# Designs tried in a protein design chat: VH-VL binders against Putative lipoprotein MlpA (mlpA). Part 37

Target 1, 215 residues: Putative lipoprotein MlpA (mlpA), of Myxococcus xanthus (p38371)
Amino acid sequence: CNFEQPETNCFVQESPSWAVKYDVVDSPKDANGDECTTTAPLVELMGVYKYVNPETGAAQLALRPATLASRAIADTTTTSADQTSLGSLDTEPKDHGFCHANDFAPAFVNVAASDTAAANTIRYEFTNVRVYSAAVAPGTQFTGELKYTSNGCTSSYVMRAVWPPAPCDTASTEPAENCGVGSGLNPEFAVVCQPTSATGTTGYCVPAGDIPSFK
Below, E stands for the ipSAE of ESMFold2; O stands for the ipSAE of OpenDDE; V2 stands for 0.75 times the mean of E and O plus 0.25 times the DockQ between their complexes.

## First folded at step 14 (VH-VL; framework fv_romlusevimab)

Design q8 (from q1 with heavy chain Y101T; at its last look DockQ between E and O 0.60; V2 from the best seeds 0.00; counts 0 for: pae E 7.6 > 2)
Fold by OpenDDE, look of step 14:
Structure q8 (fold): chain C 215 residues (1-215), chain A 123 residues (1-123), chain B 108 residues (1-108)
Amino acid sequence: as target 1 above (215 residues)
Amino acid sequence: QVQLVQSGSELKKPGASVKVSCKASGYRFTYYYMNWVRQAPGQGLEWMGWINTNTGKPTYAQGFTGRFVFSLDTSVSTASLQISSLKAEDTAVYYCARDRTYDSGYKYGMDVWGQGTTVTVSS
Amino acid sequence: SYVLTQPPSVSVAPGKTARITCGGNNIGSKSVHWYQQKPGQAPVLVIYYDRDRPSGIPERFSGSNSGNTATLTISGVEAGDEADYYCQVWDYSSDHVVFGGGTKLTVL
């Protein structure tokens, strides 16, 4: 529940790295509606930036997933703009502390064919992004929806993000290494370590609950 | 295709009970609240309440407590509204409509509606 | 209880712009959603979060919300736009969804 008063403006912590998790809403399906297996990452870092038009005062939110950024190195067919999703952002918080963002342009990268894989396009489509900008934790959590497409396989997710990005290891007994005291995260945040793979133990601290995620 | 399909029209006597069903398809049922909205003839939309399809917790609007019961059958992605001790004033079209459940329960608007169920209470 | 106030009716000529207002105490701090309902049909969400359009809704439909008034604007009004329009909010304090009284838009 959002019980804190919002700030006067939509503050967003600008950073090349937020920790973002994706929870599946719709399982992967191809263009024919058949099941496929390609999914978004369990967790990834994301660049988040806010732009304000000085003439109009209009605000925009830019989201750049690490998946796209990393693949971009080998992709000469897309630009940084193509690899970044830019959407509109509220100027003032509403609904008890949230700034809404929408109208995001798709972000994508092309992956060239290899000896083992056909050419591919990875596409991120964000909608209904809400940045929590209440005074208690301004601009350090956000949620939204993601439509992820890779290899013609499309899936849908609830996106939940927290700043700062804190690496973690579920196998570690040290609190600082497992989303506890010393991790750099707000002590009031409810977070859990999300490994980057289903079998691994290392990953990033992500929100444990609905946004805003508090203990 | 995402849709909500409601049960058919009902004609009841005062004092009787009615159960309106709303079957969801094409989406994950437990990710959306199910709202119930009443519209009396020639009147506006009136929110009756909602049920959290994940937890099963109902919330009733003022004036819709007691005789009105929301329920779920998640196995068949169906929400139901039961009205007991029907009165003439309960004559209306009843709609189910979904709304998102996640992230503190904030609403994104009711983006999918059932076709409505007409309940007529007459002697 | 939170109350939303709409004019009972608005008339507009074809091709002109219709504006339907929704008044509420500090409604600007809430997200407002708008529904279109044609006779004998279920409501259709046409605007959510004050200004966003669901897929399939024409760009002619737009929304704004500030202060104590939210507004649904329909530019280039067509005969098919004749309907009842309802504003709606979620009131956190009462945990209630609240509809306006509805506005009948007549295309003359």
Scores: ipSAE 0.668, ipTM 0.878, lowest interface PAE 0.9, mean pLDDT 93
Fold by ESMFold2, look of step 14:
Structure q8 (fold): chain C 215 residues (1-215), chain A 123 residues (1-123), chain B 108 residues (1-108)
Amino acid sequence: as target 1 above (215 residues)
Amino acid sequence: QVQLVQSGSELKKPGASVKVSCKASGYRFTYYYMNWVRQAPGQGLEWMGWINTNTGKPTYAQGFTGRFVFSLDTSVSTASLQISSLKAEDTAVYYCARDRTYDSGYKYGMDVWGQGTTVTVSS
Amino acid sequence: SYVLTQPPSVSVAPGKTARITCGGNNIGSKSVHWYQQKPGQAPVLVIYYDRDRPSGIPERFSGSNSGNTATLTISGVEAGDEADYYCQVWDYSSDHVVFGGGTKLTVL
């Protein structure tokens, strides 16, 4: 045991579930550069974990999207390592509270063919991830870039994430059910209810603006 | 493809004005800050400032707050640098360069540069 | 205001490793970016955020940053690597970009 080695200052709230919103930057294109329609989800839950080498203090950040996690149950062709994107994480914050994570390995899962669809690989490639670790909201928001590929269609996004995941309903008049008081979120966070579908009202509270997203 | 194409080189006399244009293509123009960087002959890179392409708000480096004006025309994805009352010491190559800061105030490095515009001020 | 200091030149034999330093007070608390500029050409970003490579930059380019020194490392140096190299930070307190003075890499 190495009790004399200090812990890192880059706190990350570890959880199987953060709420993540994707905003498109590059619209979907196929391998020929032609437009296609497959996109990342509007919002999804994401597992977020930090690993620290106790002898050196070197840190890593692991990201596991719910889309990959749910498909992993049935996919015997990929391992948990294939389904989780692991990157290097700074040990100290920079630039007024941001901890950078980079060098992420791609994460993917295989989807078997069905009566209505060919076999497919869903692939996530994360870059430029920045965890907000300042004391006011340590390790509870992050941003980054995603390149998403599915059904031969590639698109890119800014991702903005918040912990804890707070379910919400845009049709509700109760503040606790619409990202307000009683929702379980830090009341200083600027958040908005993002439905999981374009026509539905239920989803998750996500950051309303650039990270750090505060009122 | 992502690129920045600058206007052609200029030969000017002291006291004149010049406008350098920088046309962006292949990406969402308002998602990236546009930097202006000067390089005098035989000298290093000197940051002049940037313009927020979403709001149109410029930020000028110390020493560039007077005769130098950044502007935008977002309808044609173009940033411009105007230099008034040209002096001999304004002789330089002027670069535009985008910064990968499409989601925050962070500056991620200038990943795409224009080819440069040489402004020569000579009597 | 914030100053970045680079050696004016570095000479390295072909196939060897070049190390170009960028000194600054507490530079380890900042994100450092590196640019390559060949004669008559625009600069090219080769390293950002201390250690990350843009697409198309060979793995032999790497970076590090701790304490008061950031370092660009080029292993297996080739004649085509002869160029001026600039480090750059964003200084949060002034909200300004700062470039180092540049380092001329000579391969001989």
Scores: ipSAE 0.030, ipTM 0.613, lowest interface PAE 7.6, mean pLDDT 88
ESMFold2 (binder alone), look of step 14: mean pLDDT 92; pTM 0.950

## First folded at step 16 (VH-VL; framework fv_romlusevimab)

Design v1 (from q1 with light chain Y49K; at its last look DockQ between E and O 0.03; V2 from the best seeds 0.00; counts 0 for: pae E 12.2 > 2, placed apart)
Fold by OpenDDE, look of step 16:
Structure v1 (fold): chain C 215 residues (1-215), chain A 123 residues (1-123), chain B 108 residues (1-108)
Amino acid sequence: as target 1 above (215 residues)
Amino acid sequence: QVQLVQSGSELKKPGASVKVSCKASGYRFTYYYMNWVRQAPGQGLEWMGWINTNTGKPTYAQGFTGRFVFSLDTSVSTASLQISSLKAEDTAVYYCARDRYYDSGYKYGMDVWGQGTTVTVSS
Amino acid sequence: SYVLTQPPSVSVAPGKTARITCGGNNIGSKSVHWYQQKPGQAPVLVIYKDRDRPSGIPERFSGSNSGNTATLTISGVEAGDEADYYCQVWDYSSDHVVFGGGTKLTVL
């Protein structure tokens, strides 16, 4: 992508939608340590924004999971700020082209009870977030860890994200519709179509390997 | 082959209505926004709006509200533009053009265009 | 509303390089797309996302975008390149697609 470079070396593609994959590290458990069944989505979209203090040069990274935000429609207690995880961001890449983001505030919603569902609190806790900001692919991939809690059921994940959010269908033979040429993704990226459900074929292109994910 | 095929030329009187169709083939219809672009004789390209082929939500450009209606028939991968209460100034070539669908709103250009439909409004 | 400004016309001799500019406030922060339209034909996307070429578009076509100006460059201009060229952006604030006024490229 051709864009005007920011003043800081830690470029982040700001967008209301990144494609994010969660790979399970710890299976879901409740407060007693017993197995439970609630998990993070297989894939979701996420808003990603960078803020820079013009006076100090300090940078922050905001993460807004789309599924969390969508559940906020039934939440009258949390604000947009509550539904966004804000953390500090490095001003320069440090480790192999990565900019580190830390100290994220939890993002959460309180879903009121309805005729079809019980009251629920959903919480996203991000840690060890790293944005790949090397010159070869600045700010279009990032990774980190997610602690996901829903109704007292907590699980842990490795998070891997890529921009742009290209929709895909594993059943399609058209490359542009299956994370190939024409999809809008960097052709050097190693990506795979991740369906939104275990049985479906439609979803989003996500990193095929560790970040940075290249062919 | 990916293509958009539009309906034929129309000759209408002022006050009449017209419906232009745009049939898509060769790709997943719901993966792309469908844009409508107008071009009056000897004039430039004018964006009329687009319709989200996945949700069916139309967005109209300023000046193209009221008399202009975007619609879909997803069962046959067809987008349509209806213009009511036609005026002489509506005389133009109307194009449909696809653009990649992203929730981010970012566009990657209209890479496939229909052949255009000439609508002439004359008394 | 966001506005894109193009010169109404550009003339170039065969074999030379044509440059068509598209001006807009902080356009460098936007993705610019370029279309070629020949008489009686539908527009054709020749550059997208500032500098990327669709399949089938010759390498002679290139794009750049920075500051307040995007530029479509056509090297080794041929007679067949004579056409109208339009720049286009999506404006997030208004959620509108915006076209430039178009530039007529004449091959002398």
Scores: ipSAE 0.007, ipTM 0.540, lowest interface PAE 11.5, mean pLDDT 91
Fold by ESMFold2, look of step 16:
Structure v1 (fold): chain C 215 residues (1-215), chain A 123 residues (1-123), chain B 108 residues (1-108)
Amino acid sequence: as target 1 above (215 residues)
Amino acid sequence: QVQLVQSGSELKKPGASVKVSCKASGYRFTYYYMNWVRQAPGQGLEWMGWINTNTGKPTYAQGFTGRFVFSLDTSVSTASLQISSLKAEDTAVYYCARDRYYDSGYKYGMDVWGQGTTVTVSS
Amino acid sequence: SYVLTQPPSVSVAPGKTARITCGGNNIGSKSVHWYQQKPGQAPVLVIYKDRDRPSGIPERFSGSNSGNTATLTISGVEAGDEADYYCQVWDYSSDHVVFGGGTKLTVL
């Protein structure tokens, strides 16, 4: 999205890619209440878009996890709309520049069975999303809650997100490659490199603390 | 089931110390703030401060920066309040209470409370 | 520091509507939470984010927040609603939690 937009009370930086980190709140459980192992990704990219009804002024926020889009490549039964969670967005900030988004519809993808895995539906349910829209960093960080279900296993998370997505490597000594100077991030943001896997070193810069995450 | 279970009531003499524990279950302990709230007999709720259970850093309200210490044992999902040099005015019910988000801790409010621990300080 | 002001008491006849106010400078820009506390019990969250109800709280509890005043409204008041009620915000500038002084609701 271009940065030349009209002034709004609840500005959101629209982009096909934000970096989003999930931190577990409720450990995974199956339908019987027994522990299971399937979890949300540690970090992923997420499409974030704002829509405004020009007649009423009502605003909506759309969240599209890249994991759902990636899995949908092989799935003809799941539409782009199914992969996107749409919620209501406040028209003006509350709580020191936070704009709240609520009433999200679930986002999901159907994954067909393979030789090595049963058929599955991956489901994201977002709640209590807050976009930090204060002038110092308008619409470039947000937080919220995720309920994630996959392989019959449900878990819940705090999500924290930052724009722009900056690739990083925890093994690198170059600041630009480890969420520092030259990374493309606002230098006042407190961020840390989150690898995409538990064993790897490469990933994306994510908020280091609660939103708004500043040094 | 999300639950906070506090240690039992205490009867102490002035000058002693007490440690009130608050054991969490049913959620990830280190991703929520733990608040401590005091209520003297017949009085309202008084926020004492919180501890960031992820970093272990406490924040104390004005008036609670001396004899009051918040601590954690994350291995057993327990927050503790220690009060040293007890005074008669410390007689109160002490509550622990969870906040869902640090950056919007009032967003849900304190959604889960411990049952309260009565500390009585008498001669 | 930030201050929340509540009336000390409110009396309402059964079946009528109770309104408990919480005053604060520009409180409408904050998320207001409300707690019910019965004697000898821990507080219970009854309203959060100005108007939302936790699971298990009856629809007759509602809230509003605008300008300098937040209001907890209890319609169809029952004897079981008799309790102390506290409003609460988080003051971002001090990074402190602030409670109101509490309001004793009496059902007569």
Scores: ipSAE 0.000, ipTM 0.515, lowest interface PAE 12.2, mean pLDDT 87
ESMFold2 (binder alone), look of step 16: mean pLDDT 92; pTM 0.951

Design v2 (from q1 with heavy chain R98K, light chain Y49R; at its last look DockQ between E and O 0.02; V2 from the best seeds 0.00; counts 0 for: pae O 13.6 > 2, placed apart)
Fold by ESMFold2, look of step 16:
Structure v2 (fold): chain C 215 residues (1-215), chain A 123 residues (1-123), chain B 108 residues (1-108)
Amino acid sequence: as target 1 above (215 residues)
Amino acid sequence: QVQLVQSGSELKKPGASVKVSCKASGYRFTYYYMNWVRQAPGQGLEWMGWINTNTGKPTYAQGFTGRFVFSLDTSVSTASLQISSLKAEDTAVYYCAKDRYYDSGYKYGMDVWGQGTTVTVSS
Amino acid sequence: SYVLTQPPSVSVAPGKTARITCGGNNIGSKSVHWYQQKPGQAPVLVIYRDRDRPSGIPERFSGSNSGNTATLTISGVEAGDEADYYCQVWDYSSDHVVFGGGTKLTVL
């Protein structure tokens, strides 16, 4: 008997929340190519789902950024489907454990003007998404590119994501609160606490390095 | 917009050293590995290795671990290849090439190449 | 180490379809990238991840990868497509980049 079997599917841990970190690649620019200041969050939660189209049998990956969901409160023109980016998901892993997801439709929300903010459209465009699905950590980390547009500013990022989302505090001396033992993360994952703001200490544990991120 | 500009061609004697520079512009230099690729006259492409532009850690292909040194100056977005103890067989065009992505365990190809630097080693 | 094999040459008439193969053991489990190199010029990436095109590469360039063979397909071949074409993978076990030997495409 062979002890090795061909990989036949791409497992993805489905969850309303993964922790996703963005690292800037192209700084924000407006439609004229001039610098502007609006950026993607440093870290956010993201819904991640896999489903099969019953008519075609093809697998799909759905990504729903929490930032879009939180801004949809004021939106009268976009639906939950508009706030979710759907792409194809390959059925077999490549490149030693990566399941590719391609052809994502953009996700967006139109935010109506309020007393505190002008009208805005927030748009996410994902490309080159790869879910790490090797047996050692099946479907619990992924990476890809984000093109982010808000307030007429466009910027691009590499994204790195881990499941489960583990809240953390960089100021805490307790390992469970700073991405260590007791945090709920696989102890072999290389993760660091990423605060949600430049000046705060609280956020989520995110991959410390390239996916797959292991110690 | 994104481009890699290499230093000029070199004519050297056996036993000398040469340094090929590769200046990057139009992108975040430290986000992408830099590859070095050799092409001997009339031959195909041969990968020499890469350097992690964030950490400065090189990885050399087998056969390039001794006389070939990759280095960086991130303050001027420049990667360099130094070849010591030049041999006639080092005569080739040397290319720098940027990875599309730097993710561990997966590469998306080399999306931008320098123009090439010809190193000729003759008596 | 991992080896990629390409035919040394392929000839095609203008306006027809060229197919350039890249053979490797279980290459279908790897992402294949393709480069075009014209005489005296640096290589240019024309296909990455088996089938994706960088910006500026026309849709007549396409790719496929299954089993032990990846294929670069150029439909509507033009004289300007005459070049050497290289396939390339990243090999996990060695952590090395591997190029094929190259294929000279001749447009007759």
Scores: ipSAE 0.222, ipTM 0.704, lowest interface PAE 5.0, mean pLDDT 88
Fold by OpenDDE, look of step 16:
Structure v2 (fold): chain C 215 residues (1-215), chain A 123 residues (1-123), chain B 108 residues (1-108)
Amino acid sequence: as target 1 above (215 residues)
Amino acid sequence: QVQLVQSGSELKKPGASVKVSCKASGYRFTYYYMNWVRQAPGQGLEWMGWINTNTGKPTYAQGFTGRFVFSLDTSVSTASLQISSLKAEDTAVYYCAKDRYYDSGYKYGMDVWGQGTTVTVSS
Amino acid sequence: SYVLTQPPSVSVAPGKTARITCGGNNIGSKSVHWYQQKPGQAPVLVIYRDRDRPSGIPERFSGSNSGNTATLTISGVEAGDEADYYCQVWDYSSDHVVFGGGTKLTVL
């Protein structure tokens, strides 16, 4: 992170890791409108960064899904820039403490063919991103919408994110391991443990409700 | 700012050729297909086809094969439409339009359009 | 070939709601996009994928799609909304983009 950038009223916690939850809005459909099965992760980590033009003061928001980046490890065709979605960001909160971010470029990777799977392109398209930057919780929650596409299968989601990323286990009775006291999260945040898989118990603490998510 | 800037108006005689250019700026030119759309005077929008800006492969709509040629100059982020053996019925405004988003089998509309190029074919 | 059918014209009073339909066989299974074109100007994408709005498009513009009909709805119509509106799909079978015939919206 470049800490020499001018400060703006739209504070965003810059970090390689936010906890992000995706709630389905539209089920996966292919080009024919038929149901398909590929979906975004239940939860993932995301890099979030803010850039400010020192001359104009204009701000940008960068979103880097960790799952997408991880799939690019064996991909020699995409760059870090390709794997990051960059959009415009308000310089000051507009309504109800939110700073709006728009005009995101798609983030994508080209997954090479393997012995068991054909070549594939995975794309993230973000829209209507809003960062909660009120004084009570500046730049540690945000929401938006995601269009996720993999192998021609497209689905839509509401995105909800919180910082810091706190690992959790729904099987644990220890508060620090189940999004409670000691987890590192703001105690005023309403959060819930979201496992990374449908059958697992381990995951990350994510917002329990709409953003901003408070108790 | 993402924009497409097209070449100026053309007045041609029947049988002549014309080349319309579309210069892209503000985005990765080779990431999105470029569409060509025709609009005759007082008529609706008619899709002519698209060109894969990465591979250079064109796809032409029915009725736009033969005399219509899509091409690229990626070094200057420019797509071009050439029409040969011009006819009176080719008189129209021609638009280039960038795909908003696409995957292997999905289209999400055209989000940026050129200002249009008027081609008039008259004796 | 796949065909989209629009009414040639729709009239609405200022402040009222305009609805422009786009008919097509099983169009509900397709993604419909809508464009606004004012006289002497290039088209502008106002709705994509049935109901999504590009940045800068007012919330007054909304879309729906089911069965054999897609609809562009413009609430609180303003004089500046007077334009031609076109629906558009991508036909998977032919790998062709298809436009509707266009609807002229007149604000009375």
Scores: ipSAE 0.000, ipTM 0.520, lowest interface PAE 13.6, mean pLDDT 90
ESMFold2 (binder alone), look of step 16: mean pLDDT 93; pTM 0.954

